# Designs tried in a protein design chat: VHH binders against p53848r504to814. Part 23

Target 1, 311 residues: p53848r504to814
Amino acid sequence: TYIMAIFNATPDSFSDGGEHFADIESQLNDIIKLCKDALYLHESVIIDVGGCSTRPNSIQASEEEEIRRSIPLIKAIRESTELPQDKVILSIDTYRSNVAKEAIKVGVDIINDISGGLFDSNMFAVIAENPEICYILSHTRGDISTMNRLAHYENFALGDSIQQEFVHNTDIQQLDDLKDKTVLIRNVGQEIGERYIKAIDNGVKRWQILIDPGLGFAKTWKQNLQIIRHIPILKNYSFTMNSNNSQVYVNLRNMPVLLGPSRKKFIGHITKDVDAKQRDFATGAVVASCIGFGSDMVRVHDVKNCSKSIK
Key: E = the ipSAE of ESMFold2; O = the ipSAE of OpenDDE; V2 = 0.75 times the mean of E and O plus 0.25 times the DockQ between their complexes.

## First folded at step 9 (VHH; framework vhh_ozoralizumab_d1)

Design f2 (at its last look DockQ between E and O 0.03; V2 from the best seeds 0.00; counts 0 for: pae O 15.7 > 2, unsure alone 62.2 < 65, placed apart)
Fold by ESMFold2, look of step 9:
Structure f2 (fold): chain B 311 residues (1-311), chain A 125 residues (1-125)
Amino acid sequence: as target 1 above (311 residues)
Amino acid sequence: EVQLVESGGGLVQPGGSLRLSCAASGFTFSDYDMYWVRQAPGKGLEWVSEIYPSGGSTKYPDSVKGRFTISRDNAKNTLYLQMNSLRPEDTAVYYCAKDLTYLTGSKTYSEFDYRGQGTLVTVSS
C-alpha cells in the first residue's frame, strides 16, 4: 500500500499580516525532511502538493496564484540533488486543467483532482494528451459551495448482483441480503463509473486512472464508515448504462483505490470524545482498517504516526 | 435548501436563564453534528457547543462548561441551547450551525454552516 503525504503550499499570513508567501527553500527543506522520514519506513513516497484549498465554502485562490504557489515548488523538488528522485512520486492537488498542464511541464507524476473532472471540462483533455500521467478520479457532488448539502443518496443503484467470490470480507452467506446495506457504495460506484466513462470518451486511458470514493465529500459521518467497510464491493463493482441509444458496460475491477481518512470529522464520532492519546490511536486504527479492507493508497497528514499504524 | 432558524433570544438579567431553539430543514438532521456559535459585539466568532447526531456526545469550551447545555430532538428537527447562570459577557448573537465536510486537510475545529439570522441574547441589568 502506497502512502500519500499531504503538503499544503499555502501562504503563512500569520507572520507578516498576509503580505508574505512561503519561501521555496524553506518548503523544499520541509519536503526533504518529510521524504527522509517516510523513506526510512517505506520503499517510496508520494508527495501531494496543494496550492488551493478545496474545503467547503473556502475562498479559492485564483488560477494564477495557485500556479505561483505550487509550480515553482514542484520544479524545485524535481531539481533537488538531496532527494532520491526514483523513490519520490509527485502529485498535485488541483481541479484546474491549466494548473495541471503547468505541473506536467515541470515533472509532476500524478494529477489529484477531487472533482473527477466536474469542475473543469478541459481536465480530461489535458490528461489524455499526457499518457504517462496518473489521474486520481475522485467522487464528489456539486461544487465547493454546495457539495456538503448533497449527501442524500437514492435508495436504488444500478449494478450487478454482489457475488461472494468478489467480496471476501463478508461473513454473509447470501449476498442478496446485502442489497439494502450496500446501496450507498453502489451509488458512489455508479457515479464514479459515469465520470470514468466521460474520461474514457475524452481519450484518457484506463491505466492512467486511480479512483477515490471521496471520504468527506458529499458524505455524512455514517456514510464515510460504510464506504470504508465496503471498499471490496467498490473494487468489484460493475453496471450497464444507456448512452446514445446503446448500452455501455462499466467495470471498476482492478482499479487502484485511494482513501483519505486523515483528520476527517467522522473519526471523532468513532472515538466518542476520548482523550487526545486515544484519538491519535483511533486515527491510526482507521488508516489500518482502510488498508485491511483493500485500499491501495492512503492519503495522510501525519506520515510518521500513520506509518507506525500501518507497520 | 438548508435552512437554520434561531429563536429564543432576548434581554435577561445576570444570573438568569434562557433557552434557545433552532429549527432545521432541507437536510437529514439526524445525520449531522450540530453546533452553537456566537459573536459578541466587536469580537470574532466563538464556538459555544457541539452535539453528535445521537445526542450522546456533547462538548463545551471552558467559558460555558457547566452553565450551558446543548440538546437535540431528532423527531422535531430541532436543536436547543439551555443557558443558565448568564453573565454580561454572554451577550452576543447566537447562531446554530450544521457540520461541513472537510475536502482537504483538517483544522482543530470543524467548519460549519451558520446561515441563519441568529438570535440576540443581551445580559444586563
Scores: ipSAE 0.000, ipTM 0.247, lowest interface PAE 14.0, mean pLDDT 75
Fold by OpenDDE, look of step 9:
Structure f2 (fold): chain B 311 residues (1-311), chain A 125 residues (1-125)
Amino acid sequence: as target 1 above (311 residues)
Amino acid sequence: EVQLVESGGGLVQPGGSLRLSCAASGFTFSDYDMYWVRQAPGKGLEWVSEIYPSGGSTKYPDSVKGRFTISRDNAKNTLYLQMNSLRPEDTAVYYCAKDLTYLTGSKTYSEFDYRGQGTLVTVSS
């Protein structure tokens, strides 16, 4: 299991980012500590750098600002002699293709896109042009401002275009109660699959793609829990769909899965912890559950403690 | 409920000094990075200072470095900003802001989730 450490490079999230350069050294030191904590127990660590908050209803930084916040830092990390570079995997949390391009130039390994290509139509092309880059295809609906209202999941996310669904190579119709219980994760799978097809059509390779069901994105707190529990279903999910007068088969089976439960509100709903800091303990438990249910990678804030949970 | 209440603003001449205070409540103050941010007329929000939970680490942009000093009293749940050598360009509404996440030994997230009503600082001759 891989640990992905969240590093939001947004200390001046409300500013035009001009002062961020002055903080690179400090940020780098923080990253070094983060890596140390992770590498104490793990063979490698993923550092996911974000220059823009992507939480629901968050104010989005400009592309320029995002670049200013993230790219110099990524460069600094990649060039740092204080880090074991062979053990540090760099990720950028961005839905913007230009940011992705710039990040790739300075040595990022992973593009973590919460939008699954929805927010920037050029993202898949960028990924396709760089076959060595890993792309995290996340599930969401709508946009940053609307996703929270789009948590309704029905039997077929893609409507009548869906012909057959399979779990463990078995038609879902033959799995009795499983069909009714897995509507959410199958919808998520279908929509991820739709994005997957588009990615492939744009030249992205399957080996580049890691999927994220998008905890906290267009999901209620209960749905997030359900998704976690149904990761085994997602990892064994396939379906056929009619598209452009042809039948397309989408197979998500054994694709790597990322979950990012860290400190999220759904944990608070369970524990009644309003303060995110109070959610760290529960986050550890949830992380353990994520791994138990087959997550290949977990995205977390508290690297020190969550690394223990993962181990 | 998180509350941040700024005070100490006012009119000051160039070269003068002011000390701002921010009373915090509704969260464990000592666990969070705190910030001062400002918004000048017609301009965007600009952060002007950061202090870590323990108070041992502070950060400043170049625009205020050497002139402003952020501090905190965790026992009193109060954040301070000592502003010296004030300039007309420092004229702004100053806000106390809370980091969204607390530090666990490394800074993994920096984002403001709360700010106060602000206090106006006017630097004019």
Scores: ipSAE 0.000, ipTM 0.219, lowest interface PAE 15.7, mean pLDDT 88
ESMFold2 (binder alone), look of step 9: mean pLDDT 77; pTM 0.776

Design f3 (at its last look DockQ between E and O 0.01; V2 from the best seeds 0.00; counts 0 for: pae E 16.4 > 2, unsure alone 61.7 < 65, placed apart)
Fold by OpenDDE, look of step 9:
Structure f3 (fold): chain B 311 residues (1-311), chain A 125 residues (1-125)
Amino acid sequence: as target 1 above (311 residues)
Amino acid sequence: EVQLVESGGGLVQPGGSLRLSCAASGFTFSDYDMYWVRQAPGKGLEWVSEIYPSGGYTKYPDSVKGRFTISRDNAKNTLYLQMNSLRPEDTAVYYCVKDLTYLTGSKTYSEFDPRGQGTLVTVSS
């Protein structure tokens, strides 16, 4: 299991109150600490740098501002002699293709896109042009301002285009009990699949893609819990769809899965913790669950404690 | 600068046909999935078609499925929408767009930049 440390390079960081928004030197020192905490227990650490808040209903920084906040920092991280570079994987949290391009130039390894390409149609092209880059394809609906209202999931997310669905290579129609209980995760899978197809059509390779079901994005707190429990289904899910007398087969089986439960509101709903920072303890428990259900990677704020939860 | 210029709209009787065109420039057209959307008077934006870069995959809402056909000529940087069996409810300004976000329920898409001026389709007796 990989640990992805969240580093918000924004003044309005959701959980840090802007504590990490400082000069490059200060930020780098914080990142060094994060890496030390993670590498105490793990062989490698992923640092996910975000220059723009992607919380639902958040005001989006301009592209230029996002670049200013994130790219110099990524460069500094990659050039730092205080870090074991062979153990530090760099990720950028961005849905903007130009930001992705700039990040790639300075040594980022992963593009973490919460939009799954929805917010910038050029993203897949950028990823395709860089075959060594990993792309996290996340599930969401709508945009930053609308996604929270879009948590309704029907039997078929892609409508009548869906012909067959498979779990563990078995037609879902033969799995009566499972079919009715997995509408949400299958919908998520279908929509991820659609984005996957677009990525592939744009030249992205399957080996570049990780999937994120998007905890907290267009999902209720109950749905987030359900998604965590159904990760084994997602990791064994495939389906066929028809388009203009052609059939497309989408297979998500054994694709790496990222989950980012850290300090999310759905945890607060359970523990009744209003303050995100108070959710760290419960986050540890949820992280353990994520791993138990087959998550390959977990994205967290509290690296020190979550590292323990992972082990 | 990304530019999208729609054309081909007009007045047509119910049951008639129209073919819309969209001339694209300012970006690598062949690398993008493209969409047709429409906005009827007093109504919100409605997604009506999408096509992947290669043209091999298309998608339609139920409202236009079987009647509308999206296609593209990447060599000409042009998107097309063949509309057959037109109905009064198809009356709208039609736009071609490059960036859309899926909205649940009515299968409406949120529009991102860029957008053209659109072309008006009026279906009336």
Scores: ipSAE 0.080, ipTM 0.494, lowest interface PAE 3.5, mean pLDDT 89
Fold by ESMFold2, look of step 9:
Parts: C-alpha cells; sequence; structure tokens
Structure f3 (fold): chain B 311 residues (1-311), chain A 125 residues (1-125)
C-alpha cells in the first residue's frame, strides 16, 4: 500500500498570516523532514502538493495564484540534493489543466484531480500528451460550491441504459440484499466509469489511471463509511449499458484505488469530546480500515502515525 | 510481443455449436483476466465473456448467458469459448482480448491491448 502525504501550500500553512506569501525555503525544509520521516518506514513516499483548496464551498485561488504557490515548490523539491529523488514521488492536487502542464514541466509524477476532468475539459488532453504521468480520476458531482447538495444517491430506473452489473461473476440484480446495500458504491462506480471512458476517448492510456471514489466530495459522513466498507465491491465492479444501440462495457477490476480519509468531516464526528491522543488513534483506525478493505493508496496528513497502522 | 491467435470459427446452422480457441504467447497467460469480444457485420464491438486467471470466475452478458461457456487451459496458454444454441444474431468476428477495462461499440479497442485477426462465426440456414 502507498502513502500519499498531504502538503498544503495555502494561506492556512503560513505562520506569518495575512496575504498569500510563499516561503519556499521553509516549505522545502518541512517537506524534506516529512520525506525523511516517511522513508524511515517506507521504500518510497508520495507528496501531494496543493495550492488551492478543494474542500466543498471553499474559495478558489486564481489559476495564477495556484501556479505561484505550487510550481516553484515542486521545482525546489525536484532540485533538492537532500532528497533521494528516486524514492520521492510528487503529486499535484489540481483540477486545472494549465496548472498540471506547469507541474509536469518541473517534474511532477502524478496529477491528482478531484473532479475527474469535470472542471476542466482540457485536462485529459494534457494527461494524454504525457504518457509517463499518472492521473488520479476522482468522483465528485457538480462543482466546489454545489457538491454538498448532490449527495443523494438514488436507485432510479434509467430506462434501458444500465443492463447488467457484476461483483466478480455475481450478477448484482439477481441478489436483492446485495443490490440494496450497494446502491451508493454502484452509482460511484458507474460515474467513474463514464469519466474513464471519456479519458480513454481523449487518448489517456489505461495504465496512467488510478481511481478515487472521492471521500467527502458529494457524500455525507455516513456515505464515506459505506464507501470504505465497499471498496472490495468497487475493485471488482463491472457493468454493461446501451449507448447508441451499442454495448458499453466497463470493468474497474485491476484499477488501483486511492482513498483519502484523513481529517475529513466524518472523522470529526468520531472524535467529538475525546482528547488529542484519541483523535490520532481514531484517524489511524480509519486508515487501517481503508487498507483492510483493499485500498492501494491512502492519502493522509500524519504520515508517521498512519504508517504504523499500515504496518 | 503479445500474440493472440483465434481459431475455430465457421458456418453453422441455427441451434448448432462451435468451439473457439485462442492461442496466447508473449506474456504470462496465467496472470491475466481474459475476454472474448465480437463484432457483427456493420456493428460495433460487444463484450461476450470474461474469465479470471484461475478460471473459477466467469461473466457473460444476458445475450449469451447460458449458451456460451468461457474456459482456459493455463498449461497450454489457450483460451476457449464453447458456443451452443447458436442464433443468427451471434454471427460475428470473434476476438480474444487481454486487459479489457472498457469497450464502447463505436470506439476502437485500445492500441495498448490489440486484438488478433479474429475468427468468423456465421450462423445461417
Amino acid sequence: as target 1 above (311 residues)
Amino acid sequence: EVQLVESGGGLVQPGGSLRLSCAASGFTFSDYDMYWVRQAPGKGLEWVSEIYPSGGYTKYPDSVKGRFTISRDNAKNTLYLQMNSLRPEDTAVYYCVKDLTYLTGSKTYSEFDPRGQGTLVTVSS
């Protein structure tokens, strides 16, 4: 299992407060420390750099500000002589294709796009032009300002669109109990499948793609728990549907899966009225559950403590 | 070089049977999910079956379920499709495929996982 460590290059990370001023040397030193701590415990480390908040209802930095916050930092990390460059994997958390382009120029390895290409129609073209780049295709609905209101997942008939759904060789429609319990993860899988087809149609290679069901994006806290428990369903989910009088077939088996449970809203529900050490333990328990259900990558804030849950 | 060579097609009457074979080489056959897809004349691609590496889990669309059986012999690097109760609608070129994660009827299969030449099955009186 891989650990993706979150690093926010936003105003919330600045000690001096006020305006958007980047202290690249201080940030680089923090990242070097983070990497060294992680590499004591793991063969490699993935650092996910974000210059723009992706939380629901957050205020979005301009594209120019996102570039200014994130690109020089990525460049500094790649140019550092204090890091074993072959063991440090860099990810940028962005939904903007131009930010992705700039990050690729300075040596990023992964584009982590919470929108799965929904927010920027040029994203898939950028990824397709760079076959060495990994792309995290994440599930959300709507946009940053509306996604909170789109967390209602219903089991409506879509006419003849969806024909069959499978978990391994089991036809889900033939098992009513399974069908009722899996409505959420099946809808997520279908919507990821639609984005996946569009990525491939735009030239993205299947080996470039990791999928992320998008904990906290268009989902309630209870739904986040369901998704974590149903990762085995997602990892073995396939379906057929009709499109233009032809079959569409999608199979999510063999797609690597990322989960990002750390410091999400639902962990706050778990940690109410407990001391700080119990909050750290609850976070670790959730991460361990993600791994136990089959997540291939977990995105966390506290790499040191969460790494022990993985081991 | 990955090679997939289909055989066993032919002309058969409705209600008849055929057994297709796919000889695989250039990769560790036993590590991969394997698939049959087909393309009827003038139509798009259609997924027909999937089998897991162990051979224990198989999937079929309703259009062929109960009539077609996918199997594999990992010792011989060979994939099979037993087709029974054939119908005129089963007339197509049949391909074996490695690493299928998507298929759309109007889209070419990914160049990363190319099909072989296929084998023609014609079901006609």
Scores: ipSAE 0.362, ipTM 0.765, lowest interface PAE 3.6, mean pLDDT 79
ESMFold2 (binder alone), look of step 9: mean pLDDT 78; pTM 0.793
ESMFold2, look of step 10: ipSAE 0.000; ipTM 0.193
ESMFold2 (binder alone), look of step 10: mean pLDDT 78; pTM 0.790
OpenDDE, look of step 10: ipSAE 0.000; ipTM 0.222

Design f4 (at its last fold request DockQ between E and O 0.84; V2 from the best seeds 0.00; counts 0 for: pae E 4.1 > 2, unsure alone 61.9 < 65)
Fold by ESMFold2, fold request of step 14:
Structure f4 (fold): chain B 311 residues (1-311), chain A 125 residues (1-125)
Amino acid sequence: as target 1 above (311 residues)
Amino acid sequence: EVQLVESGGGLVQPGGSLRLSCAASGFTFSDYDMYWVRQAPGKGLEWVSEIYPSGGSTKYPDSVKGRFTISRDNAKNTLYLQMNSLRPEDTAVYYCVKDLTYLTGSKVYTEFDPRGQGTLVTVSS
């Protein structure tokens, strides 16, 4: 299992008198420490840099602000002689194609897009033009301000166009006990599949894509728990649909899966009124569960404590 | 390097049977899901069957379920399709495919494009 460490770029260094290297140097030192701690326990580490909050209902930084916060930091990480560059993988958390372009120029390895291309129609073209870039195709609905209102998952999310669905190669119609209990994860799989089709049609290659069911994005706290338990179903899900008098067939089997359970709102429901540090311990238990259900990559805030939970 | 060679097609009457074979080389056959797809004259590609690496799990679209049986012999690197109760609409060129992820009418998205010429099955009186 890979560990993806979250690094939120701190407040706009422009407001600190324009000495953004001082902010970058401090951030770089934090990243060097984070990487050394992670590499003590793991062969490699993925650092996920975010310059714009993707939390539901958060105020979005402008594209220019996101670039100012994230691109110089990525460049500084890649230029550092204090990091084993062959063991440090860089990801940028962005849904904006122009931010992705700038990050690629300065040596990012992964574009982590919570929208799965939904928020920026040019994203897939950017990924397709750069075949060495890994792309995380994440599930959400609506936009940052509306997604929490869109957590109703019906049996036929794509309407009548779905013709057959399979879980572990068994037609879902033959699985009486699972059909009604798996509506959520199957809808997520169908919507991911639709966005995957769009990515491929725009020239993105299959080997570039990793999927993320999007814990906390257009999901209730109960739904997040169901998704974690149903990762094996997602990883063995396939379906057919009609499109323009032809069959469309999508198979999610063997696609790598990322889960990001760390410090999400639903952890508070599990732990009841526990302070933030004790929530980090409870997050470690949830992370271990994600790995037990088959997650290939977990995205965490507290790498040291969460790594101990899975070691 | 990957090579897939289909055989066993021919002319058959409605209600008849045929058994198709696919000889695989250039990869570790037993590690991969294998598939049959077909293309009827003037039509797009259609997924027909899938089998897991172990041979223990198979699936079919409703159009062929109960009439077609996919199987594999991992010792011989060979994939099979037993086709029974054949209908005129089964007339097509049949291809074997490695590790299919996505298929639409004229597009097949695997790590590799279809490799062989396929084998023609004609069902007519």
Scores: ipSAE 0.327, ipTM 0.741, lowest interface PAE 4.1, mean pLDDT 79
Fold by OpenDDE, fold request of step 14:
Structure f4 (fold): chain B 311 residues (1-311), chain A 125 residues (1-125)
Amino acid sequence: as target 1 above (311 residues)
Amino acid sequence: EVQLVESGGGLVQPGGSLRLSCAASGFTFSDYDMYWVRQAPGKGLEWVSEIYPSGGSTKYPDSVKGRFTISRDNAKNTLYLQMNSLRPEDTAVYYCVKDLTYLTGSKVYTEFDPRGQGTLVTVSS
């Protein structure tokens, strides 16, 4: 299991070159500490740098501001002699293709896109042009401002176009009980599949792709928990659909899965913790569950304690 | 280099049977999901069958379910497709595929070479 450490690069004082440099140094020191904590128990650590908040209903920074916040820092991390570079994997949390492109130039290894390519039509092309880059394809609906109102999974997005569905070697269409209990994860799987198809059609390779079912994105707190429990289904999910009188077959089997439960509102709902920082303890328990259900990677804020949960 | 060589195709009457074989080399055969796909004249590619590495799990589309059986011999690096109760609509070039990524009517995507040379199956009275 891989650990992904969240690092939000949101300093307010990027106005002057000197101030910007000072901020980068401070941030780098924090990252060095994070890496040290993670590498105490793990062979490698992923640092996920974000220059723009992607929380539902958050104000979105401009592309220029996002670049200003994230790219110099990523460059500084990759060039740092104080970090064991062979053990540090860099990720950029962005849904913007230009930001991704700039990050790749300075040494990022992973593009973490919460939109699964929905927010920028050029993202897949950027990924395809860089075959050594990994891409996290996340599930969401709508946009940053509308996604939370779109948590309705009563009907399938692909509807009647779906012909067959499989979990492992079992045809789900023949098992009514299983079919009814897995409506949510199958919807998520199909929508991920659609984005997957588009990625592949644009030249992205299967080995570049990790999938994220998008905890907290267009999901209720109950749905998030259900998704966690159904990760084994997602990891073994395949389906056929009819498109223009042709068969399309999509197989998500053995795709690596990332889960990011850290400090999410659904945890707060359960524990009655309004403050996100107070959710770290419960997050540790959820992280353990994520791993138990087959998550290959977990994205967290509290690296030190979650590392213990993973171990 | 990954190599897949299909054989066993031929002319058969409706209701007849054929057994296809695929000889695999250039990779650890026992570690990969294997697939059969086919392309009928004038039609797109169609997924026909899937088998997991251990051989214990298989999948079929409704079009061939109950008639076709996929199997494998990992010791011999060979994939098989037993086709019974053949129909004219089964006429196609059949391809052995490693780790099918995505299949559409016009294209098949795999991690390596998309498919072998194929073997022609003709079902006709």
Scores: ipSAE 0.799, ipTM 0.910, lowest interface PAE 0.7, mean pLDDT 92
ESMFold2, look of step 9: ipSAE 0.000; ipTM 0.225
ESMFold2 (binder alone), look of step 9: mean pLDDT 80; pTM 0.798
OpenDDE, look of step 9: ipSAE 0.647; ipTM 0.857
ESMFold2, look of step 10: ipSAE 0.294; ipTM 0.743
ESMFold2 (binder alone), look of step 10: mean pLDDT 79; pTM 0.794
OpenDDE, look of step 10: ipSAE 0.324; ipTM 0.722
ESMFold2, look of step 11: ipSAE 0.006; ipTM 0.476
ESMFold2 (binder alone), look of step 11: mean pLDDT 80; pTM 0.801
OpenDDE, look of step 11: ipSAE 0.418; ipTM 0.767
ESMFold2, look of step 13: ipSAE 0.000; ipTM 0.221
ESMFold2 (binder alone), look of step 13: mean pLDDT 78; pTM 0.787
OpenDDE, look of step 13: ipSAE 0.698; ipTM 0.879
ESMFold2, fold request of step 14: ipSAE 0.000, 0.000; ipTM 0.198, 0.249
ESMFold2 (binder alone), fold request of step 14: mean pLDDT 77, 78, 77; pTM 0.785, 0.790, 0.783
OpenDDE, fold request of step 14: ipSAE 0.776, 0.787; ipTM 0.898, 0.905
ESMFold2, look of step 14: ipSAE 0.254; ipTM 0.673
ESMFold2 (binder alone), look of step 14: mean pLDDT 78; pTM 0.782
OpenDDE, look of step 14: ipSAE 0.603; ipTM 0.843

Design f5 (at its last look DockQ between E and O 0.01; V2 from the best seeds 0.00; counts 0 for: pae E 13.5 > 2, placed apart)
Fold by ESMFold2, look of step 9:
Structure f5 (fold): chain B 311 residues (1-311), chain A 125 residues (1-125)
Amino acid sequence: as target 1 above (311 residues)
Amino acid sequence: EVQLVESGGGLVQPGGSLRLSCAASGFTFSDYDMYWVRQAPGKGLEWVSEIYPSGGSTKYPDSVKGRFTISRDNAKNTLYLQMNSLRPEDTAVYYCVKDLTYLTPSGKTYSFDPRGQGTLVTVSS
């Protein structure tokens, strides 16, 4: 199981008036320390670079600003002689195809797209043109026309388009005990599958894709728990659907899965307002649960402490 | 159908206090994050506060931090905003919002869909 460490390339050091190169060197030193801590316990580490603010209602950086914050850092990490480059995997957290293009030029390995291609119609083309690049396809429901159904998974959004569903290659209709308990994760799987088909149709290869059920995006905190517990269902899920007068088979079986349980809001709900020390323990327990249920990659804020709590 | 009914607004002098209430129905209130937003005369919507379903974590912008307190009573399906040390710039129509995280082409943004008429708060001598 891989550990993906979140690194915010936000300009707090820029707001302090630091020079551009000084900020890069400080960020690089933090990355080197992070990698040392992770590689003490793991064979390799993934660093996920993003420029988003964690404050509610914060404006998102412009495309130009996102590039300015993230691309020089990625380049510096790849050029560093202090890092074992064969053990450090770089990811950029972006939904913008032009940012992805720039990151690929400077040596990123993974494009982590929380929109699953919904917010930039050119993203799949960029991934397809770069077959060495891994793409994380995340589930979200962000379309204003469907907003009133964002966290309601009682009815399948793809409805009549879905012909048959399978778990472990068994038709779901023969698994009545499982059918009613798994509506949420199957709904998520179908929506991921629709985006997956579009990626394939645009030339993205199956081996480029990791899937992410999008903990915290269009899900309540209780639904996040259900998703974590039902990862085995998602990893063994397949279905057929009608697409443009043709029936297509979508097979999520054995697709690598990323979970990001270290979202502060989610952990706060689980811990029921306990102090920060108890929150740290709860975070470790949630990460261990994600691994136990079959997550192939876990995205965390605190690699050192989460890794130690799993021991 | 989701219904959110705001109340408790009124005219107050600068430095005064008000407590806003929001009665919620048509959904499992205790499962959702809740928000207060406001709209000053002639301005767009502005986020004012956020509270977790459990009531344990709250967030505020710098403009109201330390003066406003969001709270909830999940047994009564009611959201509150205690507003102290009111200033003329707090004059606005206040709405409670049930929200889900969603993304826009420009970035990550909370959806602010005010369902009620809101409650007017006027801070003036």
Scores: ipSAE 0.000, ipTM 0.275, lowest interface PAE 13.5, mean pLDDT 77
Fold by OpenDDE, look of step 9:
Structure f5 (fold): chain B 311 residues (1-311), chain A 125 residues (1-125)
Amino acid sequence: as target 1 above (311 residues)
Amino acid sequence: EVQLVESGGGLVQPGGSLRLSCAASGFTFSDYDMYWVRQAPGKGLEWVSEIYPSGGSTKYPDSVKGRFTISRDNAKNTLYLQMNSLRPEDTAVYYCVKDLTYLTPSGKTYSFDPRGQGTLVTVSS
């Protein structure tokens, strides 16, 4: 199991123009500490740098701001002699293809895209041009401002085009009870599959792709819990669909799965914790659950404690 | 280098049976899901069957379910397709496939092209 540490490069960390270097140094020191905490228990750590908040309904920073916040820091991390570079994997949290390009130039290993390519039509091309880069394909609906209103899931997210579905090598039609209970995760799988097809059509390779069912994105708190429990289904899900009188077959089997439950609202809903920082303890429990249900990677804020939960 | 060599195709009457084989090399055969796909004349590629590494799990589309059986011998690095109750619509070139990305009518199937020449199955009276 891989641990992905969240590092938000926020404006508060950037004082006026003359202190930019100082700010980077401070951030780098924080990252060094995060790495130390993670590597105490793990063989490697993923640092996921974000220059723009992707929370639902959040104000989006400009592309230039995002680049300014993230790219110099990523460069500093990759060039740091204080970090064991062979054990540090760098990720950029961005849905913008240009930001991804710049991050790749300075040594990022992973592009973490919450939109699954929906927010920038050039993202897949960028990923395809860089076959050494991993791409996290996340599930969402709508955009940052509309996704929370799009949490209605029905049979056949892709409509009548779906012909057959398989879970654990069994046709879903033979599993009546399971079929009724797994509508959500199958819909998520289908929509991920659709994005997957588009990525592949744009030259992305299957081995580049990790999938994220998108906890907190176009999901209710109950749905998030259900998704976590149904990760084994997602990891064993395949389906056929007809398009233009031809068959498409998509198999998501054994694709690596990332879950990012950290401090999310659905945890707060359960624990009644309004403040996200108060959700760290419960996050640890949820992280353990994610691993138990077969997550290959977990994205977290509290690296020190979550590292323990993973072990 | 991954190599897949299909064999066993031929002419058969409707209702007849054929057994296809695929010899695999260049990779650890026992670790991978394997697939059969086919392409009928003038049509796109169609997924025909899937088998898991252990051989215990198989999948079929409705078009061949109950008639076709996929199996494997990991010791021999060989994939099989037993085809019974053959129909004229089963006429196609059959391919074994590794690392299936996804199948489209346009012929996209996998990240690599380990596919061999295929084997022609003709079902005709």
Scores: ipSAE 0.451, ipTM 0.772, lowest interface PAE 1.3, mean pLDDT 91
ESMFold2 (binder alone), look of step 9: mean pLDDT 78; pTM 0.782

